VH-VL binders against Late embryogenesis abundant protein 31 (RAB28). Designs and how they scored, part 24

Target 1, 262 residues: Late embryogenesis abundant protein 31 (RAB28), of Arabidopsis thaliana (Mouse-ear cress) (q9lj97)
Amino acid sequence: MSQEEQPKRPQEPVTYGDVFEVSGELADKPIAPEDANMMQAAETRVFGHTQKGGAAAVMQSAATANKRGGFVHPGDTTDLAAERGVTVAQTDVPGARVTTEFVGGQVVGQYVEPRPVATAAAMEAEVVGLSLQSAITIGEALEATVQTAGNKPVDQSDAAAIQAAEVRACGTNVIAPGGIAASAQSAANHNATIDRDEDKIKLIDVLAGATGKLAADKAVTRQDAEGVVSAELRNNPNLSTHPGGVAASITAAARLNERADI
Key: E = the ipSAE of ESMFold2; O = the ipSAE of OpenDDE; V2 = 0.75 times the mean of E and O plus 0.25 times the DockQ between their complexes.

## First folded at step 15 (VH-VL; framework fv_masavibart)

Design N3 (from M5 with heavy chain F27Y V108Y; at its last fold request DockQ between E and O 0.33; V2 from the best seeds 0.00; counts 0 for: pae E 2.9 > 2)
Fold by OpenDDE, fold request of step 18:
Structure N3 (fold): chain C 262 residues (1-262), chain A 119 residues (1-119), chain B 110 residues (1-110)
Amino acid sequence: as target 1 above (262 residues)
Amino acid sequence: QVQLVESGGGVVQPGRSLRLSCAASGYTFSRYAMYWVRQAPGKGLEWVAVISYDGSNTYYADSVKGRFTISRDNSKNTLYLQMNSLRTEDTAVYYCARHSRWGTYMDYWGQGTLVTVSS
Amino acid sequence: QSALTQPASVSGSPGQSITISCTGTSSDVGGSNSVSWYQQHPGKAPKLMIYEVSNRPYGVSNRFSGSKSGNTASLTISGLQSEDEADYYCSSWAGSNNYVFGGGTKLTVL
């Protein structure tokens, strides 16, 4: 019976200084689970998803290691993160969008996305193009999710996101029998009893024709997106939104509507 | 499945008029802006016109401005291009294309209809 | 309206990477993220390959990628295959409420 060597407990905690170029008190602080969760939430709010290899991912990995080592506990947060916050901010500069990630006021990540120096003329042109379309509704965003994540098995995070979306669309917290939220929840529950992903109910099975399944619909707002993102995150053990999933689609819709001044 | 089917093409003499149609199906037509794009034989793509989802706004290429009119009937899921004062240089395959809801690009195209303007 | 500038032709061998450039002005390519790329096989309708400079539609191979620097957008095709032989067009919204296409590039797979 080969004693499976239990992975050796890390002898030292992973600190912010180990993974980021930070200084001062923060550098010596073990990365806590709640810190990572906050960053994940912040990235998701800004990007619509967590960045692969980004600060949130790094922090999650570190926090997980620290938990294994007994250096941090579930629900722990770093005092600096609690006091000064974990934030992701985007700034448009000529020729680029700069996204900066902060923990306790220190930069832990920075992304520069080259953007054309939007001449006023080009910006106006883009707005003209965007203004040609109607505002994207919650139902439409849900349907669009089929194109990006239609084959994904429905899980609890999906169901929660869909429920949040329906609530926002209908303006009621009451889950309608036979509605899309109820269907999603049923699918998630069913899938939990199925071992093979191939046999599970997929998002396409739930979200196809979503516009017709909603009792009411409305243009997606930023607040709607935030609500849906929050719901998905709270019900995802990984505390992330699925790329191209429900929350991502709603977020994208919200952004487009804002840009179109709708 | 999204489908766009152009019709109305044919052979016409210079100075004459022709009306093209694009029948849309498989999606909510009234929610999407629509384009006409043409391609002369052996040449590249040329933008012709665009119309907003509700028909309230239209824009045209300078080459067709004053001669062509883009319109739509949302109740019939149909896009139109009225072409007046046709010229030999208007000879082309005419495509209708859908404006994506998620940006400023054309996500679906029809197969096109050929318009030949010749004496 | 002046078409965006593309090379007339590009060629490559199977497995190679090729890049097609699309040069505009600050009023079109350089001023917005509305650059799109379309593939067109002979006798066929154009197909969207890239939108908003670097995004791939669902179903488009990851061999296709887009980028932009200054007033020049680029389409890169990696691992060139015979089926990639086609005409490629860039496009962008431009000033004065115009939409513009590039002149097109014929890609030959040798």
Scores: ipSAE 0.782, ipTM 0.895, lowest interface PAE 0.6, mean pLDDT 92
Fold by ESMFold2, look of step 17:
Structure N3 (fold): chain C 262 residues (1-262), chain A 119 residues (1-119), chain B 110 residues (1-110)
Amino acid sequence: as target 1 above (262 residues)
Amino acid sequence: QVQLVESGGGVVQPGRSLRLSCAASGYTFSRYAMYWVRQAPGKGLEWVAVISYDGSNTYYADSVKGRFTISRDNSKNTLYLQMNSLRTEDTAVYYCARHSRWGTYMDYWGQGTLVTVSS
Amino acid sequence: QSALTQPASVSGSPGQSITISCTGTSSDVGGSNSVSWYQQHPGKAPKLMIYEVSNRPYGVSNRFSGSKSGNTASLTISGLQSEDEADYYCSSWAGSNNYVFGGGTKLTVL
């Protein structure tokens, strides 16, 4: 690098909330040098390399700025990163593999990779095929979960994900009686008292006809997908999402809508 | 339930025209791209045409380009195929099929309508 | 002619596993994310069995699976049953505004 231009010292620390859409205690934490090292290691374990412009690179830049400003020291680690970890996980959805990056159990990055190895001609065909369609709505993505996980018993993580989706579709924090989120919560509570999985209420029982059950609907955005993934993750004892589940379907829809926007 | 029902097939002489219809029900037709696919007797499947959800984009197989026109009327939940300058090699069962919301594949098919082009 | 090559026929006995191949190029099968498989019984419309190489739609038996290696996609049917006797087509949307089918494979259950 030339070193002709050097960044000015920051007046305040760069926090996770400044560079990522995270909430709670993490949002106020300065990004620390060991947090960035842990993310780089996690990306390398999963991909064999760090991702250009990915979460590790953003965290490295923020940690460098924080160190230059005196807000953190070499070797510092955020308590949430030390206690809950820095991880990269992959989930499979129709036509893609979704990679989700976490700090302290919260999503700091998400992107979608094509499942088959794409050529230029295959990418051109995909773009044309996507241009034939209208944008996928939250209701449609919820219905699509029937295709990939319809036989799954409804649990609390599913109910949380469905609630997050319905709230975003309707633009209100109030859960409508008789709505999908209400049904999913009731199913999760009921299933907790049932011993045999075959007797449990399944995702198909809640999500079939979702577009007709929502009070309002909207095209899925990247922000919607991040919120739904976060809800499913936080309410799963394994601190992960279900492959082919609610979060996966919403993420696939967001990705397809984003690629269809030229 | 998703249903697609083709109609308008029949026996016609070379050089004449036919219009096929596909009546859609059980889903929001205006949100889906639609296909025509044909199958000559005893032969395999051959893609004919596709139309976008709003009708703004159309694509055709080279074998029918300039002779066939795909169209749709979203107010009537109906897909059409206008087939002009018919040839004997156009003899086939014609299927309509629905484009998936999730990729370039056909998740539902009609029962087909037979078009026979002969002197 | 079809751009995707399938064997004309394949046969197996009940309970056996069989595999149907679909060979194309790096532009359609090798690099495609749109390889699908359709089952067609005599006199009936095709039915989607596998989409995007390896995904099974809800309601399709887990005896059906799909895979790809290089420029060849494969449909595998395990635990072969008499109702599996049908024609099978692979397909891809690749190569600039073209949807292509394989020539079809007739599966006979002996």
Scores: ipSAE 0.375, ipTM 0.635, lowest interface PAE 2.0, mean pLDDT 84
ESMFold2, look of step 15: ipSAE 0.361; ipTM 0.639
ESMFold2 (binder alone), look of step 15: mean pLDDT 92; pTM 0.937
OpenDDE, look of step 15: ipSAE 0.507; ipTM 0.777
ESMFold2 (binder alone), look of step 17: mean pLDDT 92; pTM 0.937
OpenDDE, look of step 17: ipSAE 0.617; ipTM 0.822
ESMFold2, fold request of step 18: ipSAE 0.314, 0.314, 0.277; ipTM 0.634, 0.646, 0.612
ESMFold2 (binder alone), fold request of step 18: mean pLDDT 92, 92, 92; pTM 0.930, 0.930, 0.933
OpenDDE, fold request of step 18: ipSAE 0.584, 0.584; ipTM 0.810, 0.809

Design N4 (from M5 with heavy chain V50I; at its last look DockQ between E and O 0.44; V2 from the best seeds 0.00; counts 0 for: pae E 2.4 > 2)
Fold by OpenDDE, look of step 15:
Structure N4 (fold): chain C 262 residues (1-262), chain A 119 residues (1-119), chain B 110 residues (1-110)
Amino acid sequence: as target 1 above (262 residues)
Amino acid sequence: QVQLVESGGGVVQPGRSLRLSCAASGFTFSRYAMYWVRQAPGKGLEWVAIISYDGSNTYYADSVKGRFTISRDNSKNTLYLQMNSLRTEDTAVYYCARHSRWGTYMDVWGQGTLVTVSS
Amino acid sequence: QSALTQPASVSGSPGQSITISCTGTSSDVGGSNSVSWYQQHPGKAPKLMIYEVSNRPYGVSNRFSGSKSGNTASLTISGLQSEDEADYYCSSWAGSNNYVFGGGTKLTVL
């Protein structure tokens, strides 16, 4: 009589923290069916379909498991999802489209799609636009990061990238007290002691007004971009640059300057 | 704080001239291209002119070409619009706007100044 | 220069989603990624809401999103709020060193 091992009812619910890199209250919340439905709807709205292996699919699986375990019921939603929403947002960065998926304001998924270089017409428009302006400086590129990644908590990779940028802007390896690099490092160190992302220092707090915070500034070159990229990569455990982050902004600036033949 | 403040608006008769100013503060004015945009009462936005960061290049809408001149004094952080041969259809709120360093869009706007051309 | 084509008005109830279209040509909306959206409340200056088709400036609510298909750009506002009631203008860089605005759309929140 083969004792059919009754599938052991999961003793614990699948939480957001189990499947996503989230923190705080959300991490301990069981994934609810309506949360998953909201993500599915959001993905469909943005992509035209749900992503295989994407956040919606993961959430659906988790919610189903939780339902089977009796941890959630049909129609349930987490308070954070209900209050802050489930959203999928797309941002275009130079050379790529970044799609970010949010639950309760925390990132649960991110996709980077390479985008073809702008059509000839787009290029012309860009060139004309560039002809209207002087070369983009390192300080300006740092400030621009606020627009694309301003809400990102500062980490060590950001700090390293910012330091590399400052060094290149000023032509000195000496970190100025009270400079952007010092501030970024301080922020990164502080953030390492903070559990909740919402309480962490963000890039906007460091990089706002960067042009005025640098002792010296210069037009971004390809070499500058390479240096900053290298710094960010070396200090990122994932060996990647953050889309729309410091290295990305500097790289974009370098490309723009090259196009303008500046 | 980044700010643009327009001035020089008022009531003028057709055929007359008026000069608008836009004072910039809170950013390095000399590095940014600038726009004039106008809005007739109860109507939409209309692009008027663009000037490069150094003033070397200027572009105008057909509706104002030959009559309006966009210029700038970077030492004074000031953008200008010289309007000659004014017409009743030039009646509008005139905005100065900053060109973004990263694309062809206007990221900062002034509050606008009203120009009324009437007989 | 002909303005980009927008609906004169759109309306929605609080919490709903609405979309504003902006139709141009291959020489403007269709030919570049320079489409921007501006919000203007009565008696106020325009505010940048979307740039380069789908990018949000810092501080702009994630309820605002932009997209483009062919010669038509779209602004979507989700979870409508009373404060969203305003005029909305699309814009694009056009060939021959021209910049063009749409005719504007009045959004009413019912």
Scores: ipSAE 0.495, ipTM 0.772, lowest interface PAE 1.1, mean pLDDT 88
Fold by ESMFold2, look of step 15:
Structure N4 (fold): chain C 262 residues (1-262), chain A 119 residues (1-119), chain B 110 residues (1-110)
Amino acid sequence: as target 1 above (262 residues)
Amino acid sequence: QVQLVESGGGVVQPGRSLRLSCAASGFTFSRYAMYWVRQAPGKGLEWVAIISYDGSNTYYADSVKGRFTISRDNSKNTLYLQMNSLRTEDTAVYYCARHSRWGTYMDVWGQGTLVTVSS
Amino acid sequence: QSALTQPASVSGSPGQSITISCTGTSSDVGGSNSVSWYQQHPGKAPKLMIYEVSNRPYGVSNRFSGSKSGNTASLTISGLQSEDEADYYCSSWAGSNNYVFGGGTKLTVL
């Protein structure tokens, strides 16, 4: 004779919003088993193993709970993960390698590790390759943001970052009426009254053609990047910069320009 | 629309010369380093040459050094490859390609022009 | 031949995942972040699929990913589709004024 008590089942699915800082449609989606398998495969391809306690492990745990609760089945995939994918990307910053993990185009994990020591030959190759290019300008870095964050609705942090960039490109603290900063501030103010993101003005609408809209332009410096990062941070309620956003593009440009000088 | 279009390919005898052109449009050509890459029929890709954005630096594969000259005319948005003392092993499709602004890789390619060196 | 070694061919069925390896040295793969991958369909120009080891250009399918371990870089294609049938090349700027490609890998989708 036995009295076998079943474990208490969750009454609601575990969603991406429950375990990650994500927004929009993804935040309400139950984490599905195939989503977790895709992240595990992506982490294994990049690291050679799954990160213990990382995004794949969290997703596997959530998917297992959802399966036991009857909310998902072993072959299920969240529509956003199926359409937009699950990816892991690595970027280098001074002294570190940053790995960013995405589900449906949104960041679910970010890891920082020491940058591998480059060989003398590899360092020489990098310097030669970068020296073949002209320096990246503030206008070019603003335009590059379209590729990494063009679909993002413009908010006040974006407008502040763009203003800081334009002021530095032109060498004046006066906002030009026909400039990109003016357009970005107008877009941010407009968007503040809009409820649906699809109706909001996007970064691509402001930043496309930035090099042609600036009154003057210059090579991005470290000081420029520090100013733009500060502006974006001060004007973000979350006290952070946007991945792939304005500050990120300006910082990447400054870093590349510094390496080319060596 | 970013586009690269090669021209100037054809059939020539060994020892002769040929000049390839690559017309660029849809981007600010004078800011980018440019490559020539070739592919012999049924074979893999082989780098030929690279030129800096202002033309001040050039580098060549050992197999073409001293025979080929890469050049550019930024006022005409055109990349060139002067090919002298051609050999049968130079037979290939020649592509021009654009160096990325963000690292050492080729983000835009032309469709190629065929060079055949035969006696 | 080339300084970077790739398998001559790989094959897979629709829906499967495959990986293509690219093995070099400390100067071109191991110590460098400059590894890139190009896809080439027959009669067409190459197309950039992965840059700087693992970055996917905007507009490239999320089924493509890149990584490296030691002196070996890898391209992984998940959920194989018939249009993935092509030749794939890895590359790196080796320094000493040499850009190198791998020998290429023919992917057949069965």
Scores: ipSAE 0.393, ipTM 0.655, lowest interface PAE 2.4, mean pLDDT 84
ESMFold2 (binder alone), look of step 15: mean pLDDT 92; pTM 0.936

Design N5 (from M5 with heavy chain T104Y; at its last look DockQ between E and O 0.19; V2 from the best seeds 0.00; counts 0 for: pae E 2.003 > 2, placed apart)
Fold by OpenDDE, look of step 15:
Structure N5 (fold): chain C 262 residues (1-262), chain A 119 residues (1-119), chain B 110 residues (1-110)
Amino acid sequence: as target 1 above (262 residues)
Amino acid sequence: QVQLVESGGGVVQPGRSLRLSCAASGFTFSRYAMYWVRQAPGKGLEWVAVISYDGSNTYYADSVKGRFTISRDNSKNTLYLQMNSLRTEDTAVYYCARHSRWGYYMDVWGQGTLVTVSS
Amino acid sequence: QSALTQPASVSGSPGQSITISCTGTSSDVGGSNSVSWYQQHPGKAPKLMIYEVSNRPYGVSNRFSGSKSGNTASLTISGLQSEDEADYYCSSWAGSNNYVFGGGTKLTVL
């Protein structure tokens, strides 16, 4: 997700915090030309081209503004970018390809591309006679969602999916006041009042440590996955599940458990 | 932070025994299957053993079967490798590795501990 | 237990694409989607680069890709960089609850 550039006073440089959802020292750093160049190179390497409206483009614009303002000079690089690098990483997860852009180890962009689930490949998996591990739990699946959709603003479909997951994990329709479902709903409601995505509560804020937040947990079943998928779909105006989202993670867990005959 | 730290390596004579430990931190150790993998100097990786999350199932490479025992203490977040009747060919860096919850691959590795078996 | 077969070494120039093969049997590479690839720099622990034939872990560059045909898995590294110089090992879950590694491939960046 590319962040919208905010207007800056002419007397102030455009910082990472102005254009990206970053924190700490990086947030206060003016975007430098070499940072932008590094990102451009990284995007080109990964995508074959720079992304329109992507991090590289945003950074270039910011760097240009900063140069005009005299805040940075040609050849300048941010120390954090120099030390930790500017990188674009891509990972394939069930149902999606996730591309994440980093500056100094912080996420500045993320793209999720839907991909067909390799159902055929899963079917060819060797049947392991004995399971090495316990079944993947709903809590674990929820935590895994952070890796694939952690920066997604929580919406009503997410909240519904999380609620469905919690209900199935705990075996009760009662939403615990301090539970993940309640938190997700609160986040969704809050986010509905917020215009800027960077200011919205993200899935990582809700689902981090999900295994420890559930009153009870259980192995994910196909029925659980169906229930969660249904909940997400019913509460999504687009009638779709988010790639790498809650329903997708639970579904992946269910498939793995089935494969392991658990 | 997820971390595995091996210890217990050293120099031993053939026929002797040695016990390696792997301390796990940053994750719920009791939910993960664990591996021992070794690498002889200048050689490739060799699977040694695997233990299930609860210790109920163990499997060994033929090269160590009957001599090595993989075990774990989940209360201490520690993986063990008891090596008996050591041979010179057992000389290697021994790594502990975590079995991913999401498939049959090793997603976390320790830095290894060196075991040298020499006369 | 026989190791999976890898070339002993491969080399390429910066920017080039190289492929490392991993050949097994129908009991391992051909019979399972559990093929994984690990990168190991000198004196370091192995790092997971590919799992389940073609999946990249979070944080791994898309320059690394995996595929499989029959009993042969392949690791392709595109846009070769100096930092890619390392040993690469394939692995697979094998029948009878065994795990097997390839012999390893030394990649040299010229």
Scores: ipSAE 0.549, ipTM 0.796, lowest interface PAE 0.9, mean pLDDT 88
Fold by ESMFold2, look of step 15:
Structure N5 (fold): chain C 262 residues (1-262), chain A 119 residues (1-119), chain B 110 residues (1-110)
Amino acid sequence: as target 1 above (262 residues)
Amino acid sequence: QVQLVESGGGVVQPGRSLRLSCAASGFTFSRYAMYWVRQAPGKGLEWVAVISYDGSNTYYADSVKGRFTISRDNSKNTLYLQMNSLRTEDTAVYYCARHSRWGYYMDVWGQGTLVTVSS
Amino acid sequence: QSALTQPASVSGSPGQSITISCTGTSSDVGGSNSVSWYQQHPGKAPKLMIYEVSNRPYGVSNRFSGSKSGNTASLTISGLQSEDEADYYCSSWAGSNNYVFGGGTKLTVL
């Protein structure tokens, strides 16, 4: 709002930033009716129905409120949703399923569910899969974040999480000047001065090739995951972790490594 | 950077043997399970075999079980397929592929090497 | 062992959306989230387009999406473009010797 423009409506629109942990241009966009329809379709495609209390339901409520307030019209779609899409993705690890929901390439929801292992053949596939794999390392988990949050601008909580991970991988409290933590901190500082998300440094720019950039590496443990989660939480203004982010990837790796041992 | 390069294909008579190699570079080979997949001319993809990261576990398609042996040498970053008692039906392009660390899918593929079994 | 069934061919006009089906069993598709989709242009190696039913690797266009309902997985391509003309394969892993590909679907962009 400005001195040159007076709001014509008594209420303001519900934006993605009001209801989800998103950044950049998407955070300021009013939730549009077609965005909600696209998420409903994506949830229905994956689950066979819309999830109660899920992202589609939240978006539908917000879009309805925005229509009632005159901020959007029935055919409206945000440009980011139209260009990059709305998706629901599921990642299975032994005994759990991680569901991630995206709008415009940004995560709007993530949760972990018990894995539906309904058949003997599905259980055998899990056992065979466990026999093929070795423990996931901290470097590998950092690289995996590219798949779910690679387009996320690096912020201070990301830098803290990456630092905690690197310290644990290397066993040294001193941050190497050319290490991943140093790069992540520089990216977070740079991004704090940038208005447009297109110009910001993204997690992919820091985390690609993480295994080769670490001075040492090790299998992710439960204690490692707890430390990385703590670092991300205490350095986020909302005292929360990022969906699909560094802490989430380290946690998934720790869980996978625990399930590989019997 | 990350790449897989197959070699050892050629023309052989039925009943003979061939050994295929797959040279890996640009990644830590010993961290990854590896696949062989074949494609007969004009046909679809057929999984052949998979080997665990350390070589201790192997699994085969029924069509090749007992005739083919998958193996690896982690010190040389090389995957192998020993193909014995070859049949005309084994004629195909053979791809090596890298198993993802996070699930049952192939995230890196080689260019393939052609094996022709004919009299 | 179970095979995954795909239509032999599918076609669409530029700008349209198409869906390719992949039907298996409860062990291959219904009770498993290990379904992947690969694109293969003539003379080229396959390229991963979708993994674990609906996940898109970094760099794959958001015009590609995956889903599953019952024992059928689906690949949807929206906004068809001429470069989408290729063969498409689904795959799944359901047991120790039950890794399978579908028969493949030839997509023609008219």
Scores: ipSAE 0.365, ipTM 0.664, lowest interface PAE 2.0, mean pLDDT 84
ESMFold2 (binder alone), look of step 15: mean pLDDT 92; pTM 0.934

